# Designs tried in a protein design chat: VH-VL binders against Thioredoxin-like protein AAED1, chloroplastic. Part 3

Target 1, 196 residues: Thioredoxin-like protein AAED1, chloroplastic, of Arabidopsis thaliana (Mouse-ear cress) (q9zuu2)
Amino acid sequence: AITGASSGAGIGKGTADSLDTVKVLDLRGNEIPISDLWKDRKAVVAFARHFGCVLCRKRAAYLAEKKDVMDASGVALVLIGPGSIDQANTFVEQTKFKGEVYADPNHASYEALEFVSGVSVTFTPKAAMKILESYMEGYRQDWKLSFMKDTVERGGWQQGGILVAGPGKDNISYIRKDKEAGDDPPVEEILKACCA
Short names: E, the ipSAE of ESMFold2; O, the ipSAE of OpenDDE; V2, 0.75 times the mean of E and O plus 0.25 times the DockQ between their complexes.

## First folded at step 1 (VH-VL)

Design i1_23 (framework fv_ifinatamab)
Fold by ESMFold2-Fast, scan of step 1:
Structure i1_23 (fold): chain C 196 residues (1-196), chain A 124 residues (1-124), chain B 106 residues (1-106)
Amino acid sequence: as target 1 above (196 residues)
Amino acid sequence: QVQLVQSGAEVKKPGSSVKVSCKASGGTFSSYAMHWVRQAPGQGLEWMGYIIPIFGTAKYNEKFKGRVTITADESTSTAYMELSSLRSEDTAVYYCAREYSSSWYFGEDYMDVWGQGTLVTVSS
Amino acid sequence: EIVLTQSPATLSLSPGERATLSCRASQSVSYMHWYQQKPGQAPRPLIYDASNRATGIPARFSGSGSGTDFTLTISSLEPEDFAVYYCQQRSNWPLTFGQGTKVEIK
């Protein structure tokens, strides 16, 4: 295990078990068992801090740039956010994200994966520099969405991660839990996990 | 920044195969798509396929199904396009082109760096 | 496959005139790019994602459009703009190019 990231066949067996009861919502509000997202296919699953997060949007964008690579390997690109279906639909409209988007308004997947939360890990000096760099690169934070009462009350300080799973509901080959806002792995590391 | 240098012109007989090389220098080779595009004399551009070297997986235009093979050798930063069962209508300039990738736009996937082209003449 | 139809096939204009080139897709496309090709040379990127100029492309080149209809405009034609222009869609496999519009400077 390297700091923040793990990979290898069977590495997520315990994590897969913890996700077995978790359901996410598609953009129409249908409940989908989360493991169905990788039951019959391989998937790269990015977990956003929230749908307005500038660093999460940057991550979504660089993963989307590699969607043709993923498609060539039979791999689905999925983004899950800890917000409402309405917030997920707003994200899709604003970003035109090329992958699949699901909402997890109760944070069940984040709890099962033991993702970090807290103000002190969201606003570190490193996170501040990453946010500034992202703004300089043209990424935008939806500040209204970030500080909406609903987002704040439902854990606006939640951190995300990246998962590579499937085919097969117990097959988790890569997991990265973000330590702080902007803790992105190199895209080539993700591509090797899903597609090499 | 990357430069692409292709192998030299070839004259081939019908029914034979040709293998064109495209060597990249500078820039990132392994994680960016390398496309192959051909152009018959006086005609337009036709996409043949691509490879992303880090995965070794190629995707082809169905029009060339069973005849084209695109490969990459990461150790030499070289992509290859092999076309078999050659016919006179395969006479064309064959280009390799690197697809741009940026940190912002998922719409920035365009062919920004092109090789000089390789003329393949098929005659009997 | 998505068919891209460019019009006109040939455009003959004098220096200083505005050139307007059309590219029509057989179905809606998300990403359209434009390339310039001069005789004996490889294509050169001009416009990506409908309206963004590629590196080093002069401001006289602009692109617009969405859905099925896209346009490349050269606001004031220069002698060096004698070339064939191709549109290319990046939304569906296989990738396809238009048949080209030849711009001739009279």
Scores: ipSAE 0.000, ipTM 0.467, lowest interface PAE 13.5, mean pLDDT 78

Design i1_3 (framework fv_ifinatamab)
Fold by ESMFold2-Fast, scan of step 1:
Structure i1_3 (fold): chain C 196 residues (1-196), chain A 123 residues (1-123), chain B 106 residues (1-106)
Amino acid sequence: as target 1 above (196 residues)
Amino acid sequence: QVQLVQSGAEVKKPGSSVKVSCKASGGTFSSYAMHWVRQAPGQGLEWMGYIIPIFGTAKYNEKFKGRVTITADESTSTAYMELSSLRSEDTAVYYCARDLYDILTGYYPFDYWGQGTLVTVSS
Amino acid sequence: EIVLTQSPATLSLSPGERATLSCRASQSVSYMHWYQQKPGQAPRPLIYDASNRATGIPARFSGSGSGTDFTLTISSLEPEDFAVYYCQQRSNWPLTFGQGTKVEIK
């Protein structure tokens, strides 16, 4: 799967087209077209692995330390997680995150951006047998079963990324797709994309 | 691999405060939740609260409201639990325990525990 | 708060016997965990999410259950298994533990 940082005018149109039909939920349950997050402003949009992820909370803190710089540049700080509205509200309560938080329970934004997923299964008969074999193997080794179960039930294998977009629906100036949990770009790279 | 080492036993008078430390080594400190659990002699386990060090965000069991404060010092990888207005009923072994995933997931138990700190409150 | 009631309070058994420990929650729980505690020691993770063995836990330990009723089974007690066992729910605030079941030698 594709990973690394990309910046420049060439990113915008194809990625924006993929996001055109994607909606995210605000903390009150309202459906918001994702492109509205950067339609009239520039936004740094961080995509979490899931709302319970401790490494994703580290990323939120890492970005929140620069919120005053972003605010001074007219840039919104946004975090999207692939969980429920209730999980998003609990994340805000527990972390006191100062940016905007949105939920994407169906992972539509993650699919549109082609973010990395560590286990991908199409549910063919052979794929189903591989899942069963993995569960059986993990049952003997609890840590592995735990990891597989987290993937199925909570998207634990879903990776995130970072996007810098706007102002303007089609204006995507930076994209970084995470290779693994905790694969954070240098904050200076993000600040150059949003705020230099 | 991961080790949590707590401060030594303390004897305190009623009405005083105690501050127990828990120093982590061998793993990531800042992004894992650190919980505090106590156990009165011969009794069961009672959850007190937790902190996520990177945010400084703490949450407490309502039973201890206004008396417990949990803090963390990321530079020394040390979590602290301070309990004020001590009563004889606060005599217990106090444990710190690491949460492999934070409390939002709920999927995992506390994976590593400190050795415990006996706090005795007597007049 | 979710109240966890463990039964029996004490199990007096001999090595080689099967131990069955129950944990009943006052309301439905998504995640139930079990810990083992020996005298003078910190609790040790045993079972997570009702039925998964924690790292290093031997196959004689198994867990089952969902909703409000959960069970820990030790198929054949070894001498080192005589300990206190606690269930824990992590579904709701505050986090709560059962009062414990003591498994003691007859």
Scores: ipSAE 0.000, ipTM 0.465, lowest interface PAE 12.9, mean pLDDT 76

Design i2_12 (from i2_4 with heavy chain G100D S102Y S103G G104S W105G Y106S G107Y D108F Y109P; framework fv_ifinatamab; at its last look DockQ between E and O 0.03; V2 from the best seeds 0.00; counts 0 for: pae E 14.1 > 2, placed apart)
Fold by ESMFold2-Fast, scan of step 1:
Structure i2_12 (fold): chain C 196 residues (1-196), chain A 123 residues (1-123), chain B 106 residues (1-106)
Amino acid sequence: as target 1 above (196 residues)
Amino acid sequence: QVQLVQSGAEVKKPGSSVKVSCKASGYTFTSYYMHWVRQAPGQGLEWMGYINPYSGGTKYNEKFKGRVTITADESTSTAYMELSSLRSEDTAVYYCAREDYYGSGSYFPFDYWGQGTLVTVSS
Amino acid sequence: EIVLTQSPATLSLSPGERATLSCRASQSVSYMHWYQQKPGQAPRPLIYDASNRATGIPARFSGSGSGTDFTLTISSLEPEDFAVYYCQQYSSYPLTFGQGTKVEIK
């Protein structure tokens, strides 16, 4: 009866402490303390496997469909990827993603959140089916970004997750760690965590 | 009701240094980057650098690296730009400008600017 | 560094006329912004990310372009629009501005 998601006031106290020294990069390359993303507002923070990932692009798209609901609730939509600023900018240009995008090229946030990694969880039969489904729905993988040396070495085996945090640096109300590539929670679960 | 108020005009001799202040009000000082941009008389705009007041992190235009230092004092909501080893070509109006870094997919422009501080280097 | 070249240097027009200002970058730019500056004043944000109007900017101002070529258009000049206009790239450091286009009354 253990789920990949946790929610509720007081949950994530240890996670908040782990994030205290973590910085991410905005699209210009400025270092932002990650907790600044939710110090004065609530944020839904989606963590991608890498910026070229077809499943990650599909996740960004379905979260963006609910941006109006998030905006109405004063909630920011944020996407973090474990790649370079150049890869993040390419992601924005190709997807026209309407949320905020940040890069974490050294995986500091992924390590602090203890996200799953490994080749076996990346190339599962379920992940393969999800990729095929996403492709048939019109989502495409950036093959160049997916197989660039830095993406494979740093982000290729990494899984993502979703966090709902703020307002307040220590206020982490929802944590979902992906079990394998394409392990998407229902969007309703995320909306329940962030919004009335 | 956002305001950036800069210190008054300065006249300096070559080889000296100048420290210009920019006092912010009407918003949370640590939630926005503060940039410095200068403009020589009759010339265009030149970016000097910025500070993140929350972290103290800075980035400088390489042209000024070694001569420019940007600092921020959270207790007074004031940013400072100090330029050393002044030359006549440093004569310019110096502006502070605020940037919202919580933009989504697009870089936010410098949305509010100080009134400018004229620094004249002569003799 | 990215060099921004604005043309023309000076544009002499009458109220009611259309103004078209160009900004050309030495390499591809993802984020281009435009500012208006009047004598004795700080620059005023006008257009961000090529085509989005800043808060309070009238609909007669529009921006377009991508890659290396960007354009600012004022569909029908008002007396208050005679000013210097600067483009600014935000794709890489150091941040750079064009040399400016002066829109002056004919």
Scores: ipSAE 0.007, ipTM 0.520, lowest interface PAE 9.6, mean pLDDT 79
Fold by ESMFold2, look of step 2:
Structure i2_12 (fold): chain C 196 residues (1-196), chain A 123 residues (1-123), chain B 106 residues (1-106)
Amino acid sequence: as target 1 above (196 residues)
Amino acid sequence: QVQLVQSGAEVKKPGSSVKVSCKASGYTFTSYYMHWVRQAPGQGLEWMGYINPYSGGTKYNEKFKGRVTITADESTSTAYMELSSLRSEDTAVYYCAREDYYGSGSYFPFDYWGQGTLVTVSS
Amino acid sequence: EIVLTQSPATLSLSPGERATLSCRASQSVSYMHWYQQKPGQAPRPLIYDASNRATGIPARFSGSGSGTDFTLTISSLEPEDFAVYYCQQYSSYPLTFGQGTKVEIK
């Protein structure tokens, strides 16, 4: 099932075509065409708001709790964040995230997928409540990463999303574009899209 | 300093079982998948399966379905491979190999290997 | 199951020569890796994802190819390069290896 504000019109081959020139960086600095992440296997791809985001760290942890189900189905778990390789490595060290992590310092994937951005969708009462809830669950914001010049200058108000794609570079079967910070789908929705 | 140290050579009779251990050190054991690969004398490499040491999740090569069990013990940082119903063609060196976590795609090369364990099946 | 066929089976060369090793897949693959194995030792990674050198691998090793045809090149053989080389795909389970190419001293 396709879910999210732009998923009906934005999933077809036109969306995949927008991604065909997009590259991301692995943790060693190699450029990877983004569609290679799901060309020969299905992948669940989480797009973080930024590497210091507490809500994104909570989402990453929830998805990682299901990594065994994904591995058993041959489905990769991938996280892409807008920032430098150093910020991505700091994220991995701090969170122990078991999936693949890539950096998109130019926000090219975010623009191609048309993810939402803006102050008014970042600072909402619902997001504030979810931030408090995440702190009660033990997740923490990395304030150094959150206020790094690179994060602020490239749009700290960037929203993310989740997509399920592959096998095949044009095969995007699920996309959810966050309407505001902390706009998480039920995990069962993701598992149905990837693994059933 | 990443190190994988395997148990010693074994001589087994057909129909029995063998359990090979692989003790990891120098890294966070639960953060990396552990694979098992065997090599018959004078022959190439054959993938047997893997385990996620964090969750215990496994995947096996269908060729070995029903005969291979891969397990892990987090408390000792040790992975195990048990092969049952042994046959003479199971004579091989058995390797554990760590999957490199960092790379350019969804699947990475095996960056560290154990020294190998020779299992000889002879009556 | 994807079958990997390496050629030649044996490559007899002298130090300083260029070695070219081929790996052909029965189906298109995106993730091809190369390993080196010396007698009595475990394999070690050389090249991942067709063309990226693994950690600590010298620049004389390079990889190329896509689809079904992949190549490992050693631009100028050193004495320590005489070994068996395996290609390995990680695009479809079960993971499979080629049968190996032995590079030996002439």
Scores: ipSAE 0.007, ipTM 0.463, lowest interface PAE 14.1, mean pLDDT 82
Fold by OpenDDE, look of step 2:
Structure i2_12 (fold): chain C 196 residues (1-196), chain A 123 residues (1-123), chain B 106 residues (1-106)
Amino acid sequence: as target 1 above (196 residues)
Amino acid sequence: QVQLVQSGAEVKKPGSSVKVSCKASGYTFTSYYMHWVRQAPGQGLEWMGYINPYSGGTKYNEKFKGRVTITADESTSTAYMELSSLRSEDTAVYYCAREDYYGSGSYFPFDYWGQGTLVTVSS
Amino acid sequence: EIVLTQSPATLSLSPGERATLSCRASQSVSYMHWYQQKPGQAPRPLIYDASNRATGIPARFSGSGSGTDFTLTISSLEPEDFAVYYCQQYSSYPLTFGQGTKVEIK
């Protein structure tokens, strides 16, 4: 046995198998089965805590910097956030993110993947330092998005992660779940998973 | 207490199939993933695949090229691993192992293991 | 797949000595675990997520590392610690194990 709180009967432990029924929204509001995002192609999928999150935006940026490598390998870059379609559009407008962006307003994918959630994992000394660094590097949080009703109601405390999957709905080859805000893996780790 | 009890040793001919069972007790069967790992004599550990007993979702090591099938029966809390087209190289002890995720953001190790099932493939 | 290389292959030590085991990954790993296996037994978890002791594991066991380099340390070997130790990565599929380090009595 290992110390820690165990979840009850869950369908998302250790993998993304529970994603089979999860749908996300594209920027136009079309429902897309999340697994279709990597059904016929390989994809790097970044899950943001919320669309206004400065650390999420920094992650999006460093992934986007490697989009040429991903493109060369036929790998799609995808970002999913838990906000509304409007929030997703605002994110794209503000960040000029070149990858695909989808909204998951019901947090269905986040629940399925069992991402970490909690205030204590969002506001850590380490996270605070990373936030400061991100600002020093020119990244900014959108506070309006951060304080929108949907974000507030969920608290913005649901962490994200990174998935590399496809081709094939069940072909998940890499999973990285954030332990806390700003828990970013080296980009090389992702590139090895997707594009090596 | 948590317990995983596997079926007995098997002796098989090349080209045949073997199905090993793993009966779970002492916990909610559908709340944990069940993995299969094998170990050839005197060798290391090789991951074969897993099943989510709740959803029936599976993932396999592609090295087995579709020869492995993992199933689960919720009513009996039993997981199965079937390996077809057996070869001499498939001679090994096969283990079932439980996996949990505690919401820490990390995958947990296989915390409980079956006692192992020796499968011998010989002509 | 991610290849895990453990070193040394065999470590011969006496009770009371310090054991240091290495596990190197062919690429960066986010989740690394350690197992202990004794002859005729199934593996059991020792360390999870690089540095956390599993339930019931004595304090003399510790883990460290990140990226591609991980270490398992036994501060003072007890007679029951002589076994084979495996590292395992859970970052990418297929899941993979190191080839093992045998800690044997000198």
Scores: ipSAE 0.012, ipTM 0.592, lowest interface PAE 9.0, mean pLDDT 89
ESMFold2 (binder alone), look of step 2: mean pLDDT 92; pTM 0.946

Design i2_16 (framework fv_ifinatamab)
Fold by ESMFold2-Fast, scan of step 1:
Structure i2_16 (fold): chain C 196 residues (1-196), chain A 126 residues (1-126), chain B 106 residues (1-106)
Amino acid sequence: as target 1 above (196 residues)
Amino acid sequence: QVQLVQSGAEVKKPGSSVKVSCKASGYTFTSYYMHWVRQAPGQGLEWMGYINPYSGGTKYNEKFKGRVTITADESTSTAYMELSSLRSEDTAVYYCARVEYSYGFLDDYYYGMDVWGQGTLVTVSS
Amino acid sequence: EIVLTQSPATLSLSPGERATLSCRASQSVSYMHWYQQKPGQAPRPLIYDASNRATGIPARFSGSGSGTDFTLTISSLEPEDFAVYYCQQYSSYPLTFGQGTKVEIK
């Protein structure tokens, strides 16, 4: 058992079964079974709290810095957020993120993966410090998007995680659930899971 | 310079459809949402919906859902609003309007309609 | 949907007088915008995010408010300010406008 992460054949069947009925939306609004994202390839799938999240944008940026390593290994980089298609498109327009982006407005994938939710895990003292540090490093939060009714109602307090899956619908090799806002794993841990 | 230019006035019969165009110039078409707003004679403003030209993603006011279709053609930087099953109550000036989106900590933000087309009068009469 | 109620419906004043326009929302609004419309013209953006003047808008125009109560103030009316003013919320879809306040010359 790894603190904050799980890997191995045992987790694949139960988690894959939970995701079997989950669909996400591409930027054009097409419904895609989430398992299609790793059916024929390996994918690193980062789950954001919401598309306006400064810590989620920082995570997207640092994962994108390793895209060359992922590409060399045949691994896709995917970001999923619990917001709307419009919020996803705004995220892409503002960040120019080089990976694939999908929307999960009903957060069905977050429920299936049992990601944590709540105001107290979003606004811990440690999370507040990380948000301030991220801003000082040039990352910014979309305050309007963070406090819009749609964002709050559809998972503004939802935490994210990271998944490594594929090739193959049932092949889930790594899962990490964020404990609080800004709970980032070392990038080397992710690279070992996808690319070593 | 930044401009939105709409198609000319139309007279339509009840039960028909109308398609209004809005040609954008002077900015990156795919970086802004395009909204549609109408105004019946002597009345206020009513929001119809929007399109994100980058994704093709749309959102409609439930009042018009099933009758309104908003599309965008990136190659011509033109947005379209098509309204079907026209009634006399649909007689109005139809506007397109651009919405700038920005994000940032301690930065200015707004979702206001900062540039508007000149309007297209659609008259529905028998 | 969020209903925006503007008051008064009509405001009759002379040039040089102060105009105060109210916009009340049926529920809390995070972002309120104001537009000016003259006969035969498209609406013109005035104020965004409750209190920020749009590009080219004279300093006599100011906005304030939060929650459910918002105000547009014109400190000293000029002849070109006689128009209809609309508030508009961007807190949830569908986006909604107030019914308008007509500022007319006395």
Scores: ipSAE 0.000, ipTM 0.455, lowest interface PAE 13.8, mean pLDDT 77

Design i2_20 (framework fv_ifinatamab)
Fold by ESMFold2-Fast, scan of step 1:
Structure i2_20 (fold): chain C 196 residues (1-196), chain A 124 residues (1-124), chain B 106 residues (1-106)
Amino acid sequence: as target 1 above (196 residues)
Amino acid sequence: QVQLVQSGAEVKKPGSSVKVSCKASGYTFTSYYMHWVRQAPGQGLEWMGYINPYSGGTKYNEKFKGRVTITADESTSTAYMELSSLRSEDTAVYYCARDQYYYDSSGYFWFDPWGQGTLVTVSS
Amino acid sequence: EIVLTQSPATLSLSPGERATLSCRASQSVSYMHWYQQKPGQAPRPLIYDASNRATGIPARFSGSGSGTDFTLTISSLEPEDFAVYYCQQYSSYPLTFGQGTKVEIK
C-alpha cells in the first residue's frame, strides 16, 4: 500500500490550482512559475527539506542515477529546496546534481503542497538510522548549512516530497508527501509514475 | 550516439593564450558537467576544472592560479577552455570529458565519454 | 589535495598471466575510478566506484578496495590489455589521478 502517495486520474486538481501563483528561482536568480517546469514536458520534482540535508542529497543521487531513463522518456529531473539561491548553488557545486535545481526561499511551493513540518518528524529513530546508513555509504551533511539560523528558522524542520507532473500545467499524476526525514519511496514507484 | 569533438592542434608562443573547443552531440548538453583534463607528453593526467553548462558555474584547480577560464555556449552545445600566460610546461594534450551517471549505478561521478584530445605545443 | 600513488610503475607480464595493480590514496576516498589508456588515444572508462565495470568491459577486469587502498585486477591478460592504467578519485577537489601503471609485454 502507498502511504502518503497518490497516483491516477483526477489527482491534483486542487493542488494544481494552489500552485498556479507559485514562483521558484533558477540558479541565476530568475523567477520561474513553478508550473512552467512541467507545462511542455513531464517532470519528476523532488522537494528537499533544505539544501544541506544528507538524506535529501542521497535522494538526489539515487534519482540522478535514473536520469538516462528519464531522458529517454522525455522526463525532466528537478530538485527544489526551501533555501536561498546561494544555498542552491552550493548544493549543485558540492553534489554535482545533474538535474535542474531551483530555490524556493519563501516556502510557497511547500505551503501550497501542504508538506509536513516539525522537529518530531525530523528527528525520529528511523530518520537517525537512515542518517547513519547514509554516512556509512559516503554521503555527507553540510552541518553549517543545516544548523545555520536562517535554515533552522526558515525551514530546517520542513519535510519534502516528490511530485510527477506534466505535460500540462494541471496534470499532476503522482504526489508523495514525506512523513519524516528520509521517508523515501521505492525508486521503482517513481519510475512507474514518470516513465513507464 | 554520444560524442565529444575537440578543435585541432595549436602551436603557441610563451605568454600567449589558447582556447580549445569541445562540441557535444547525442545528449542534452546542459544536463551534464563538462571537465577539462590535460596530459603532458609521457606524463599522467591532471584535472583543470569543470563547468556546469546549465548554471555557468565553474570550479578550477588552484594550480593554474587564475590562468584558466572554462565557458559554455548552450546554443552550439560547445564547451571552451582558455589558458592564458602560456609557458613551455603547458605543452600537453588537453581533453574534455563529460561527467556521467549510469542509471544502474548507486550514484557516482566519473568521466564518460572523453573528447579525442587537442595537442597544444608552447615553444619559443 | 589527495595524492594517489600507483604501484608498481611498470608490470612486465606475458599473455595469460594475472595483473594486480595498486592505487593508494593519501586520505580516505569515497569514489575511486579506473581508466585504460593506449598510446595516442584518450583514456577509456574501465571501472567506476571501485568495483563496477563500465559498459563493454570484459569480466576479466575487476576492481576492489575502500578507504585508502584500491586494487585493479586483470585475471588473464589478453594482447589488447597491454596499456597504461590510471586511478582517479572523485571525493574532493581538486580531482586527482595516479601517475599510472604501465602493463607491458614481458
Scores: ipSAE 0.006, ipTM 0.464, lowest interface PAE 14.6, mean pLDDT 78

Design i2_24 (framework fv_ifinatamab)
Fold by ESMFold2-Fast, scan of step 1:
Structure i2_24 (fold): chain C 196 residues (1-196), chain A 125 residues (1-125), chain B 106 residues (1-106)
Amino acid sequence: as target 1 above (196 residues)
Amino acid sequence: QVQLVQSGAEVKKPGSSVKVSCKASGYTFTSYYMHWVRQAPGQGLEWMGYINPYSGGTKYNEKFKGRVTITADESTSTAYMELSSLRSEDTAVYYCARDLSYDFWSGYYYYMDVWGQGTLVTVSS
Amino acid sequence: EIVLTQSPATLSLSPGERATLSCRASQSVSYMHWYQQKPGQAPRPLIYDASNRATGIPARFSGSGSGTDFTLTISSLEPEDFAVYYCQQYSSYPLTFGQGTKVEIK
């Protein structure tokens, strides 16, 4: 169950059709149609700003705390980042993320879902406070990875989102597009979409 | 094959510094963290710190604060651990160890899967 | 820091007997690993994430546990199994090891 106009709005037939042509890379470099991630199962798919993002890592940890609930409902937990396979492997090493991780180095999924991008949405007072809180909680940003040439060149100001899809490649039941860095939905809202 | 080869044994005087090397081969050096662990004679294992060779980011055990520096040279696939202001209590075998954080078929796990042969550092007056 | 307490300190057994080694953490641990070390050798990965055997490890080795209590079991000791065994947590920094359990010939 979707909660409110702010949840699930903005994904229409045109956007769903665009996802049919999108491929992501697993950690071994194999190309996988993104819709295969939810073709035969339901999946919660979190999209990171980049693999070095401290707020994205906090979100991954928060979702991973609910993996047992998701597993009990037959729901997969997936994280997609807009970086390389090597950056994705570094993310897994640093975060101990218990879900599946995929790389989208060309940002095809982000473009198809029309996720927000821009310097001003990355550097907001709210984002600054959330970064400080995340550091106080023990989360760290990989500053070198965040400001590497390839990360910057591939849209270092990209925002992410959260998707709940499947079973069935055309079945998208929830979408949340991040408006600024650290724009997190309540975990209860995600659990209602996937697991209630 | 994946292997880590460390530099040879060293004898040092108190107050000096030692720099141990660990050369990696058989895998993508920048894709795995490198840990340093020591073991005093007849004692257990003690974690010193790690480096992410991709970012250069490090984390150290507070016990070694201000004395340990871990570095990595991507061009030679070599990690280094330098310990300064040596004391007799620093006499130990020093190991480098690769952090295996992912196995696609087995799922996520984090442990030191490949270890160097060890470098004995003796600190004596 | 998380303190890992292994018991017993020494376990004296004969070949063919079962060995049960305990590792208790001062707080809940998400990832617990086990290593085997023989004199003059580097530690050898044995069990990762509480219950999974590392590459090349015989089926007689098994691990179990969660939270604060973890166990390593060797179902039937072979001569090459007499060694020191260390548990290690990977839940928070600094990473810590137990003090070790020595499995020796009775």
Scores: ipSAE 0.000, ipTM 0.451, lowest interface PAE 15.6, mean pLDDT 76

